# VHH binders against A disintegrin and metalloproteinase with thrombospondin motifs 9 (ADAMTS9): the designs that were tried, part 16

Target 1, 201 residues: A disintegrin and metalloproteinase with thrombospondin motifs 9 (ADAMTS9), of Homo sapiens (Human) (q9p2n4r1735to1935)
Amino acid sequence: LPQNCKEVKRLKGASEDGEYFLMIRGKLLKIFCAGMHSDHPKEYVTLVHGDSENFSEVYGHRLHNPTECPYNGSRRDDCQCRKDYTAAGFSSFQKIRIDLTSMQIITTDLQFARTSEGHPVPFATAGDCYSAAKCPQGRFSINLYGTGLSLTESARWISQGNYAVSDIKKSPDGTRVVGKCGGYCGKCTPSSGTGLEVRVL
Key: E = the ipSAE of ESMFold2; O = the ipSAE of OpenDDE; V2 = 0.75 times the mean of E and O plus 0.25 times the DockQ between their complexes.

## First folded at step 11 (VHH)

Design m3 (from k6 with T50Q S106D; framework vhh_7nfr_2; at its last look DockQ between E and O 0.10; V2 from the best seeds 0.00; counts 0 for: pae E 13.4 > 2, placed apart)
Fold by ESMFold2, look of step 11:
Structure m3 (fold): chain B 201 residues (1-201), chain A 120 residues (1-120)
Amino acid sequence: as target 1 above (201 residues)
Amino acid sequence: QVQLQESGGGLVQPGGSLRLSCAASGFTFSSYAMYWVRQAPGEGREWVSQISGSGGSTYYADSVKGRFTIARDNVKNTLYLLMDSLKSDDTAVYYCAKEPYWGDYDFDSWGQGTQVTVSS
């Protein structure tokens, strides 16, 4: 079985974008090959749970009084807020890119993402400029269940910015991660030191 | 070296139409998502539309949905934005961009821009 999308072209004579089974780390993995009409096909994983459970957000509301954390930190879009944070955006993902050599997710590849509001936001990233009172509202969600992949235990997030804070929860099996991230202004991204590494289940 | 060159901008009256083009070179065009972004005078850049590398998925900002159409020609390595029912609020420099790098507006590469002016 092929081990990457280039081998799919060579071994199977395939020239169509689509789903192919690859042999990765001795296990079978379904990979979407894009750009198969070129010399540079890319490998993507189709997310079984899709857009509703795989998204990244920079929240657009800013509190009139940023020293507060109203509603006990719950989100209300009718808050005493300005909706004017210029970096705001919401991206949802049907597929994510994977580098099969390093087994890392390429979070900045948005080829199969949909940006429904504002700016594109990389996978596994969230932020806001909502509050200086440790009250993060930006959200991301990862659901790899059914893809044949899970995040390794090495996956870590860093928080960046003034008053930056994150609350990130990972499932025991590494298939689900949810995060709330923000500051005044702040964001969370996967650590460059560990990357966003996956393993084949 | 990635090179992006926009063209097709101009002066139009409200309700008019334009077709923007972006000639791409220095990378495998069909392998990358492409974006249109615009910047009005004195404002930040606003995402307008994006299209997958194959052209199978397209997305639009709410402000342009139903009026603008993004397309690509992977044989000619050209990105297009078809703009209909133009309004004065569409006046901006329009840029094509290759796949973003990070969560802010830090796209991997930018074109030089083409001016669209909608004025009576």
Scores: ipSAE 0.000, ipTM 0.195, lowest interface PAE 13.4, mean pLDDT 85
Fold by OpenDDE, look of step 11:
Structure m3 (fold): chain B 201 residues (1-201), chain A 120 residues (1-120)
Amino acid sequence: as target 1 above (201 residues)
Amino acid sequence: QVQLQESGGGLVQPGGSLRLSCAASGFTFSSYAMYWVRQAPGEGREWVSQISGSGGSTYYADSVKGRFTIARDNVKNTLYLLMDSLKSDDTAVYYCAKEPYWGDYDFDSWGQGTQVTVSS
C-alpha cells in the first residue's frame, strides 16, 4: 500500500487529485492528494467538520481603553471599540496539509482555506489587539474527529506579543482543540520547536 | 515593515489576459513563499496561487490551473501573476500576500489589492 501521494502515482498510475487510502503508521487513512499531475504531490487531510469547527481568527476590534476587559471578557461585536485593526482576519479550513514524514500539520498552507474576513490566518492560530488586561478575543478551533488523526501531547502553543494571553483547551483524545488568544497585540501559534504533531488513532 | 503593493489589474474581455505585479519591501523577499489570493464580490477570499521562496515550486487552485502562471523576480522583489484565458468568474480583487513568519504578531502581510474585472 502506498505511504504517500507520490507512491500512489508510482503504484497506481494515478494522476488526478483526490482522496486516496494510504498506509500511515500502520493504519489505513484517507488522504487527499493534491498536485498529482506534478512530480511533487502534497498530502492533505480532509476535515470532516470543515469550516464550522476548523477556523483561525485574528479579532479586529480594539478597546479604546486597553486596560479594560468589559463584559467579563465576553466578545461583543457591538462594543464601543476601535474597528481599525487592519491585520484582522478569519480563515476557515476544509483541508489541512500534513507532512507524513514528520507527521506535522503545515499550518501555513492555505490551499484549501477560505478567508471570509480580513487577512488570511494560519491554521491553529489566533490573536488580537483587543486589550492589555488579559482579555483575549481571537479564536481558533481544530476538529480532527473523523480523520483518524489526533494531536499528540507534544503539540503545544506559544504566546507572542505584548500582554499576550492564551486559553487553550484540548480534548482528552486530542481530536479537538479550541483556543482564545490575544493581547495588545498578541497571538498564539503552534510551537515551532515541536510543530503541530499528530498521531494516528 | 512589510509592504506589498499590487498593480496591473483592469477591465478585460473574456479570453483576455492580464499581468499582475506585486512590489515587495520590508523583508527578505526570497526567504518567503508568496501567494495570490482573490476575493470576488459577495464571496470570501480564496487562495489562487503560491510560489516558493526560490521560485522552484509553484501551486495553483484548480480553478486557475492551466490559465494562470505565478512567477517572481527575487532581484526586483516582485511577484507576478500572469492571467490568460480570463473568465467572468475571475472577476475579483487580487491580493499579494507573504507567507507568515511565526515570530511576528503582525498579520499585515498583504497589499491593498488590485481590481480585475472580466466582462464583455
Scores: ipSAE 0.016, ipTM 0.278, lowest interface PAE 7.6, mean pLDDT 90
ESMFold2 (binder alone), look of step 11: mean pLDDT 81; pTM 0.810

Design m4 (from k2 with D106S F107E D108F; framework vhh_6fv0_2; at its last look DockQ between E and O 0.02; V2 from the best seeds 0.00; counts 0 for: pae O 7.8 > 2, placed apart)
Fold by ESMFold2, look of step 11:
Structure m4 (fold): chain B 201 residues (1-201), chain A 120 residues (1-120)
Amino acid sequence: as target 1 above (201 residues)
Amino acid sequence: QVQLQESGGGLVQPGGSLRLSCAASGFTFSSYAMYWVRQAPEKGLEWVSTISDSGGSTYYKDSVKGRFTVSRDNAKNTLYLQMNSLKPEDAAQYYCAKEPYWGDYSEFSRGQGTQVTVSS
């Protein structure tokens, strides 16, 4: 059985983008092959829970009073705030790219992302410029359930920026991660040292 | 480097007025919202007022609304706080501060401050 999208093209004579079963680390995994008309097809994982549970956000509101963390850090539509942080954005994901050689998610590939507001935001990242009181509002969500993949224990996030904080919660089985990240101004991203490594279940 | 210099503080009677100034340099003043904050002895930093980059929007702590007016002159790189009907509770060291953007090195940049004292 093929081990990557190039082999699907070579061994099966396939020329169309679509879902194919590949033998990855000794197990069968469903992979979306894109760019099959070219010599450089790319491997993507279709996210079963899709855009609603897989997204990245740099939050665009900033408090009038930057010295407080109102509502115990909860987000409120009626905050005393301004929507004027021009670096903000929101991206949601139908599919994510995977490097099958390293088993790493390529967070910056946005081919199957939809940016519904502002700037594109890479997978598994979040940030804001909301408050100097360590009051993170930016959110990301990862849900790999049903894909046949889970994150390994090595995945780590780093926080960058002034007053930067993150609150990252990972499920025990590695299929769910949610994060709240921000600063004045701040972001969280997967560590370059660990990357966002996955394994086949 | 961001430089902010406050002035205009002093001793005033209750009900009196002061006008604070903040001279800004080392950044494009007209591109940033600005803040006034204050600190009384042994107290934390307290937000007073925010003004948008253009000066078109202003926001105030509830206890100073109607008494204080923030303004800016972007041609002179200067921020102002007109303080009327001063009360003893307004006595503090007053600072101006620049709103950050991603990549700013300084965090909640402010000057040395200017003292406002209200005595009967």
Scores: ipSAE 0.339, ipTM 0.745, lowest interface PAE 3.5, mean pLDDT 90
Fold by OpenDDE, look of step 11:
Structure m4 (fold): chain B 201 residues (1-201), chain A 120 residues (1-120)
Amino acid sequence: as target 1 above (201 residues)
Amino acid sequence: QVQLQESGGGLVQPGGSLRLSCAASGFTFSSYAMYWVRQAPEKGLEWVSTISDSGGSTYYKDSVKGRFTVSRDNAKNTLYLQMNSLKPEDAAQYYCAKEPYWGDYSEFSRGQGTQVTVSS
């Protein structure tokens, strides 16, 4: 059985992009092979829940008073704020790229992402410029349920920016992660040291 | 690096007026909203006013509305605060501050400030 999309080409004579069953770490997984007409096809995982629970956001509201954290830090659309942060964005994901050699999600691949607002935001990334306070408003959500994959215990996030904060919660089975990140125009991203490593369930 | 230099403070009687200036350098001034903040003795930093990058929008603390006017000259890289009908409770060290931006992880940048004293 093929272990990657290139092997699918070799063994099956396939040349069309689509879903294929690959043998990954001893189990059959459904992988979307893109670029099958090329010599370097890429592997993607189709997210069952898609856009609804797989998204990344750089929050676009900025308080008139940049020194405060109103509403106990909770998001409100009726805030006393400007809504024209040019660096803001919202991206949702239907597929995510996976490196089957390292078993890491490549978060910067946005081929199957949809940016509904502002600028594209990488997978598993969030930030804001809400205020000059520890008042994070950016959100990200990951749902791998149904893919046959889960995040490993080694998957970590880092906060970037002075005084930036992150509140990240992972489900016990590693298939669900939600994060709230930001403060002082900061963000959170997966650690480059540990990456966004996944395991086969 | 971001440099901000406030000036124009002084001693005035209640009801008097002052015009503060802030000279900015080290960044593209016209690309950032600017703030005025103040700090009185034994009190925390207090927001006073915000002006958008173009100067098209201005926002004020409630207690200074109608009395203070923020403006900017982007050609001169200068921020202003016209302060009229000054009250004793307006006495503070006044700072201009640069809006943070994505990718800018510095602290809330402000100058050394200028002292405003209101006394009869």
Scores: ipSAE 0.721, ipTM 0.901, lowest interface PAE 0.7, mean pLDDT 94
ESMFold2 (binder alone), look of step 11: mean pLDDT 82; pTM 0.829
ESMFold2, look of step 13: ipSAE 0.113; ipTM 0.594
ESMFold2 (binder alone), look of step 13: mean pLDDT 81; pTM 0.826
OpenDDE, look of step 13: ipSAE 0.014; ipTM 0.309

Design m5 (from k6 with S106D S109H; framework vhh_7nfr_2; at its last look DockQ between E and O 0.84; V2 from the best seeds 0.00; counts 0 for: pae O 6.2 > 2, grease 24.7 > 24.2)
Fold by OpenDDE, look of step 11:
Structure m5 (fold): chain B 201 residues (1-201), chain A 120 residues (1-120)
Amino acid sequence: as target 1 above (201 residues)
Amino acid sequence: QVQLQESGGGLVQPGGSLRLSCAASGFTFSSYAMYWVRQAPGEGREWVSTISGSGGSTYYADSVKGRFTIARDNVKNTLYLLMDSLKSDDTAVYYCAKEPYWGDYDFDHWGQGTQVTVSS
């Protein structure tokens, strides 16, 4: 059985993009092969829950007073704040790129992402410029349930920026991760040292 | 590098007026909103006022609204705070600051501050 999309081409004579069953770490996984007409096809994982639970956001509202955290940190659409943060954005994901050699998600590949607002935001990334008072509003969500993959224990996030804070929760089985990140301005992103590593369930 | 230098503070009687200035350099001044904050002895830093990059929008804390006016000269790269009807409660060190943008992870760009003392 093929272990990557190039092998699918070699073994199956396939040239069309689509879902293929690959043998990954001893188990059959459904992988979307893109660019099968080329010599360098790429592997993607189709997310079962899609846009609803796989998204990344840079929050666009900014407090006039960066020293406060109103509403006990709760997000309010009626906040007395600036709403002109041009760096804000919201991206959702139907598929995510996977490096089958390293078993890491390539978060910056946005080929199958949809940016519905503002600027594109990488997978598993969130941020804002809301406040300097530990009041994160940016959100990201990961749901790998149904893909046959889960995040490993080594998967971790780093905070970057001024007064950057993050609150990230991962499910025990590693298939679900949600995070709130922000600062003045701040973001969270997967650590480049560990990457966003996944394992086969 | 970003540099901010406040000036114009001093001792004034209640009801008096002061004009603070903040000289900015090391960045495209007109591209960034600027704000004033102040810190009284033993207190935390308090937001005072914000002005947009173009100067078209201004915002004030309730405690200073109607008395203070924030302004900027983008040709001179200078931020101003006109303070009228000063009260004893306005006594503080005043700082000007540049807002950060996404991708700019430098620490808050504040100057050394200028002392404002309102006393009879």
Scores: ipSAE 0.019, ipTM 0.322, lowest interface PAE 6.2, mean pLDDT 90
Fold by ESMFold2, look of step 11:
Structure m5 (fold): chain B 201 residues (1-201), chain A 120 residues (1-120)
Amino acid sequence: as target 1 above (201 residues)
Amino acid sequence: QVQLQESGGGLVQPGGSLRLSCAASGFTFSSYAMYWVRQAPGEGREWVSTISGSGGSTYYADSVKGRFTIARDNVKNTLYLLMDSLKSDDTAVYYCAKEPYWGDYDFDHWGQGTQVTVSS
């Protein structure tokens, strides 16, 4: 069985993008191969739970009073705030790119993402510029259940920026992660930069 | 890179007036909202007022609403706080601050401050 999309092309004579079964770390995984007409096809994982459970956000509201964290940190549409943070955006994901040799999700590949508001936001990232009182409002969500993959135990996030803070919750099996991230201004990204480490279940 | 210098503080009687100024340099002044905070001795910083980059929108803490006016001159790159009907509890060091944008590397967004003292 092929171990990457280039081998699918070579061994099966395939020239069409689509789902193929690959042997990865001794397990069979369903991988979407994109760019099969070229010399450099790319590997993607189709997310079983889709874009409703896989998204990234930089929140666009900024408080009039940046020294407070109102509503005990809850998000409110009627806040004393302005929707004027031009770096804001919201992206959701149907598929994510994976580097099968390093077993990392490539968070900046947005080929199968949809940006419904503002700027594109990489997978597994979130941020805002809401408050200097460590009041994170930006959200991300990851759901890998059913893909055959989970995050490794060593997968971690870093916070960047002034007053940056993150509240990130991972499920015990490593298939679900939700985060709230922000600052004045701040964001969170996987600690390995544009990669997020996964393992085959 | 960002430089903010407050001035105009002093000693005034209750009911008096002061105008604070904040000279700004090292950034495109009109692109950013600006705000004032104040800090009395032994207390945390209290937000006073915010003004949008264009100057079209202004916001005030309840404790100063109707008495203080925030303004800006985008030609002179200067932020102002016009304080009327001053009370003893307005005594504080006043700081101006630039609202940040992603990529700002400044640790603090404050100037050095200017002392306002309201005493009988």
Scores: ipSAE 0.415, ipTM 0.780, lowest interface PAE 2.9, mean pLDDT 90
ESMFold2 (binder alone), look of step 11: mean pLDDT 81; pTM 0.815

## First folded at step 13 (VHH)

Design n1 (from m4 with Y105S; framework vhh_6fv0_2; at its last look DockQ between E and O 0.79; V2 from the best seeds 0.00; counts 0 for: pae E 8.6 > 2)
Fold by ESMFold2, look of step 13:
Structure n1 (fold): chain B 201 residues (1-201), chain A 120 residues (1-120)
Amino acid sequence: as target 1 above (201 residues)
Amino acid sequence: QVQLQESGGGLVQPGGSLRLSCAASGFTFSSYAMYWVRQAPEKGLEWVSTISDSGGSTYYKDSVKGRFTVSRDNAKNTLYLQMNSLKPEDAAQYYCAKEPYWGDSSEFSRGQGTQVTVSS
């Protein structure tokens, strides 16, 4: 069986984007091949739980008083806030790109993301400019269940910003990660040193 | 290169007034909301007021509403805080700050600050 999307083109004569089974690390993995009309097709994983479970957010509300954490940190539509943070955005993902040589998710490839508000936000990233009182509002969610992949233990996130805080929860099997990230203009993003590495289950 | 310089502090009697100024350079001043914050020796950093980029919206900490007025002159790149009916509780080092943006790694500029002392 083919080991990448280029081999699908060569071995099967395929010229259509679509789902194909590839042999990766000795196991079958369903991969979406995009750009099959070109000489450089790209490999994507279709997310079984889709947009509702796979998203990245930079929250757009900024507190009038950034030194408080109202509502015990709960998000409220009626907060004393300005909805004017120009860096804000919300992206959700139907597929994510994977580099099959390094087995890393390419978080900045947004070809199969939908940005419903504001700026595109890379996969596995969240932030806000809401509060300096340890009250993060930005959220991201990763759900790889059913894809045949899980995150390895090497994946870590870093917080960026003077007042940035993060709360990141990773499931024991590496298929689910949720994060709350933000601060007085802070974010969390996968560490460049570890990347977002996956393994085939 | 963001630069902010506060001035106008001093010693005043209770009930008196001061007008603080903040000279801004190194960025497009009229594109950003601005803050006044203060720090007293026994307290951490405390928010005082916010003014929108145009100056059309202003917001205040409850304890200073009706006594303090934030304003700006975008042609002169200057932020102001008019402080009336000053109380001993208002004594602090006052700083102005530019609102941060996504991807901005600069520390908010707080030059020397300006000291407000209210005699008793």
Scores: ipSAE 0.012, ipTM 0.414, lowest interface PAE 8.6, mean pLDDT 86
Fold by OpenDDE, look of step 13:
Structure n1 (fold): chain B 201 residues (1-201), chain A 120 residues (1-120)
Amino acid sequence: as target 1 above (201 residues)
Amino acid sequence: QVQLQESGGGLVQPGGSLRLSCAASGFTFSSYAMYWVRQAPEKGLEWVSTISDSGGSTYYKDSVKGRFTVSRDNAKNTLYLQMNSLKPEDAAQYYCAKEPYWGDSSEFSRGQGTQVTVSS
């Protein structure tokens, strides 16, 4: 059985993009092969829960007073705040790219992402410029349930920026991760050292 | 390098007035909102006022509304804070700061500050 999309081309003579079963780390996984007409097809994982639970956000509201955290940190989109932060954005994901050699998710690949607001935001990334008072509002959500993959224990996030804070929760089985990240301005992103490594369940 | 230099502080009696200035360099001044913060002894940093990049919008702490006026001269790369009807509780070190933007890696950019003392 093929272990990557290039092998699918070689073994099956396939030239069409689509879902294929690949042997990954000793198990059959359904992988979407894109660019099968080219010499460099790419592997993607289709997210079962899609946009609803796989998204990344840079929150666009700013408090007038950057030293406060109103509403006990709860998000209020009807706040009396600045709503013209042009760097904001919201991206949702139907598929995510995976490097099958390193078993890492390529978070910056947005080929099958939909940006519904503002600027594109990488997978597993969130941020804001809401406040300097430890009041993160940016959100990201990862749901790998049903894909046959889960995040490893080595998957870590780093906080970057000014007064950056993050609150990230991962499910015990590694299939679900939600995070709140922000600062003035701040973000969280997967660590470049460990990346967003996944394992086959 | 972002550089901010506050000036205009001093000693005034209650009810007096001061005009603070902030000279900015090292960035495109007219492209960023600016704000004033202050810190009194044994107190935390307190937000005072914000002004938009163009100067078209201004925001104030409730306790200074009607007394303080923020303004800017983008041609001179200068931020101002006119403080009228000063009260003892306004005494603090006053700082000007550049609004951060996405992608900025520098720490909180503010000057060395200028001292405002209000005493009879």
Scores: ipSAE 0.684, ipTM 0.886, lowest interface PAE 0.7, mean pLDDT 94
ESMFold2 (binder alone), look of step 13: mean pLDDT 80; pTM 0.803

Design n2 (from m4 with Y105E S109Y; framework vhh_6fv0_2; at its last look DockQ between E and O 0.78; V2 from the best seeds 0.00; counts 0 for: pae E 5.0 > 2)
Fold by OpenDDE, look of step 13:
Structure n2 (fold): chain B 201 residues (1-201), chain A 120 residues (1-120)
Amino acid sequence: as target 1 above (201 residues)
Amino acid sequence: QVQLQESGGGLVQPGGSLRLSCAASGFTFSSYAMYWVRQAPEKGLEWVSTISDSGGSTYYKDSVKGRFTVSRDNAKNTLYLQMNSLKPEDAAQYYCAKEPYWGDESEFYRGQGTQVTVSS
């Protein structure tokens, strides 16, 4: 069985984008091959739960008083705050790119992402400029359930920016991750050192 | 390089007035909201007022509403804080600060401050 989309082209003479079964780390996985008409096809993983549970957000509201954290940190869209933060954005994901050599998710590939609000936000990334008072509002969600993949223990996030804070929770099996990140302005993103490494279940 | 320089502080009696200024440089002043914060001895940093980039919207701490007025002159790259009916509890080091924006990962932009003392 082919181990990547380029091998699919070579072995099967395939030239159409679509779902193919590849042998990845000794397991059969369904991978979406994009750019099969080219000499450099890319591998993507289709997310079973899609947009609803795979999204990244830079929250767009900003408190007038950057030193406060109202409502015990709970999000309130009816807050007395500025709501015109143009740098904000919300992206959801149907597919994510995977580097099968390194087994890393390429979070910056947005080919199969949908940005419903504002600016595109990379996968597994969140942030805001809501407050300097440890009051993160930006969210990201990862759900790899059903894909045959899970995040490894080495998958880590870093906080960047001013007064940046992050609260990230990963399921025991590594298929589910949710994060709340923010600052003034701050974000969380996968570490460049460890990346967003996945393993085959 | 972002630079902010506060001035106009001093000693006044209760009920007196001061007008603080903040000279800004190193960034497009008119593109950013600005705000004033203050810090009294043995107290934390306290927000005082925010003004939008255009100056069209202003916001105040409840305890200074009706007494303080924030304004700006974008042509002069200057932020102002008119303080009337000053009270002893208003005594503090006053700082002007630039509102951060996404992608700006530099440290908190504020000046060296100007001292306001209110005493009989």
Scores: ipSAE 0.599, ipTM 0.849, lowest interface PAE 0.8, mean pLDDT 94
Fold by ESMFold2, look of step 13:
Structure n2 (fold): chain B 201 residues (1-201), chain A 120 residues (1-120)
Amino acid sequence: as target 1 above (201 residues)
Amino acid sequence: QVQLQESGGGLVQPGGSLRLSCAASGFTFSSYAMYWVRQAPEKGLEWVSTISDSGGSTYYKDSVKGRFTVSRDNAKNTLYLQMNSLKPEDAAQYYCAKEPYWGDESEFYRGQGTQVTVSS
């Protein structure tokens, strides 16, 4: 079986974008091949749980009083806030790009993302400019269940910015990660040293 | 770099008034919301007031609303806090702060602040 989308073109004579079965690390995996009409097709994983469980957010509200963490950290639409953080955005993902040589998710590829508010936000990132009191409101969610992939144990997030804080929760099987990230202003991103490495289940 | 210099503090009796000033430089003052915060001994940082970039919107901690007035002069790059009917509870070191943007990695407040002391 082919081991990447370029081999799908060569071995099957295919020139259409679509789902193909590839042999990855000795196991069968369903990969969406995009750009098949070109010399450089790209490999994507279709997310079974889609947009509702795979999203990234930079939250757009900023507290009138930046020194507090009101509502026990809960989000309220009636907060004492201004909706004026110009870096805000929300992106959700139908598919994510994977580099099959390194087995890493390419978080900045937004080809199959939908940005429903504000600026595009890379996969597995979140942030805000809500509060200086360690009160993160930005959210990201990763759900790889049903894709045949899980994140390896090495995945780490880095927080950046003044008063930056992250709260990252990973499932033991590596298929689910949720994060709350923010600062005044702050963000979290996957560590460049570890990236978002996956393995075939 | 962002520079903020507070002044106008001092000793005042309960019920008295002070006007604090904050001279700003190193950034486009008129493009940013500004804050007043304060810190008393053995207390955490306490928000006092926020003013929008144009000065069109102002927000206050409940305990100072009606007694304190925040204002700004964008032509002079200066932020003000008029404090009336001062109480012993208002005694603190007062700081002004610039609203951050994404990628602006500056302190929440700058300079040494200005001390407000309310006697008796």
Scores: ipSAE 0.208, ipTM 0.667, lowest interface PAE 5.0, mean pLDDT 89
ESMFold2 (binder alone), look of step 13: mean pLDDT 81; pTM 0.810

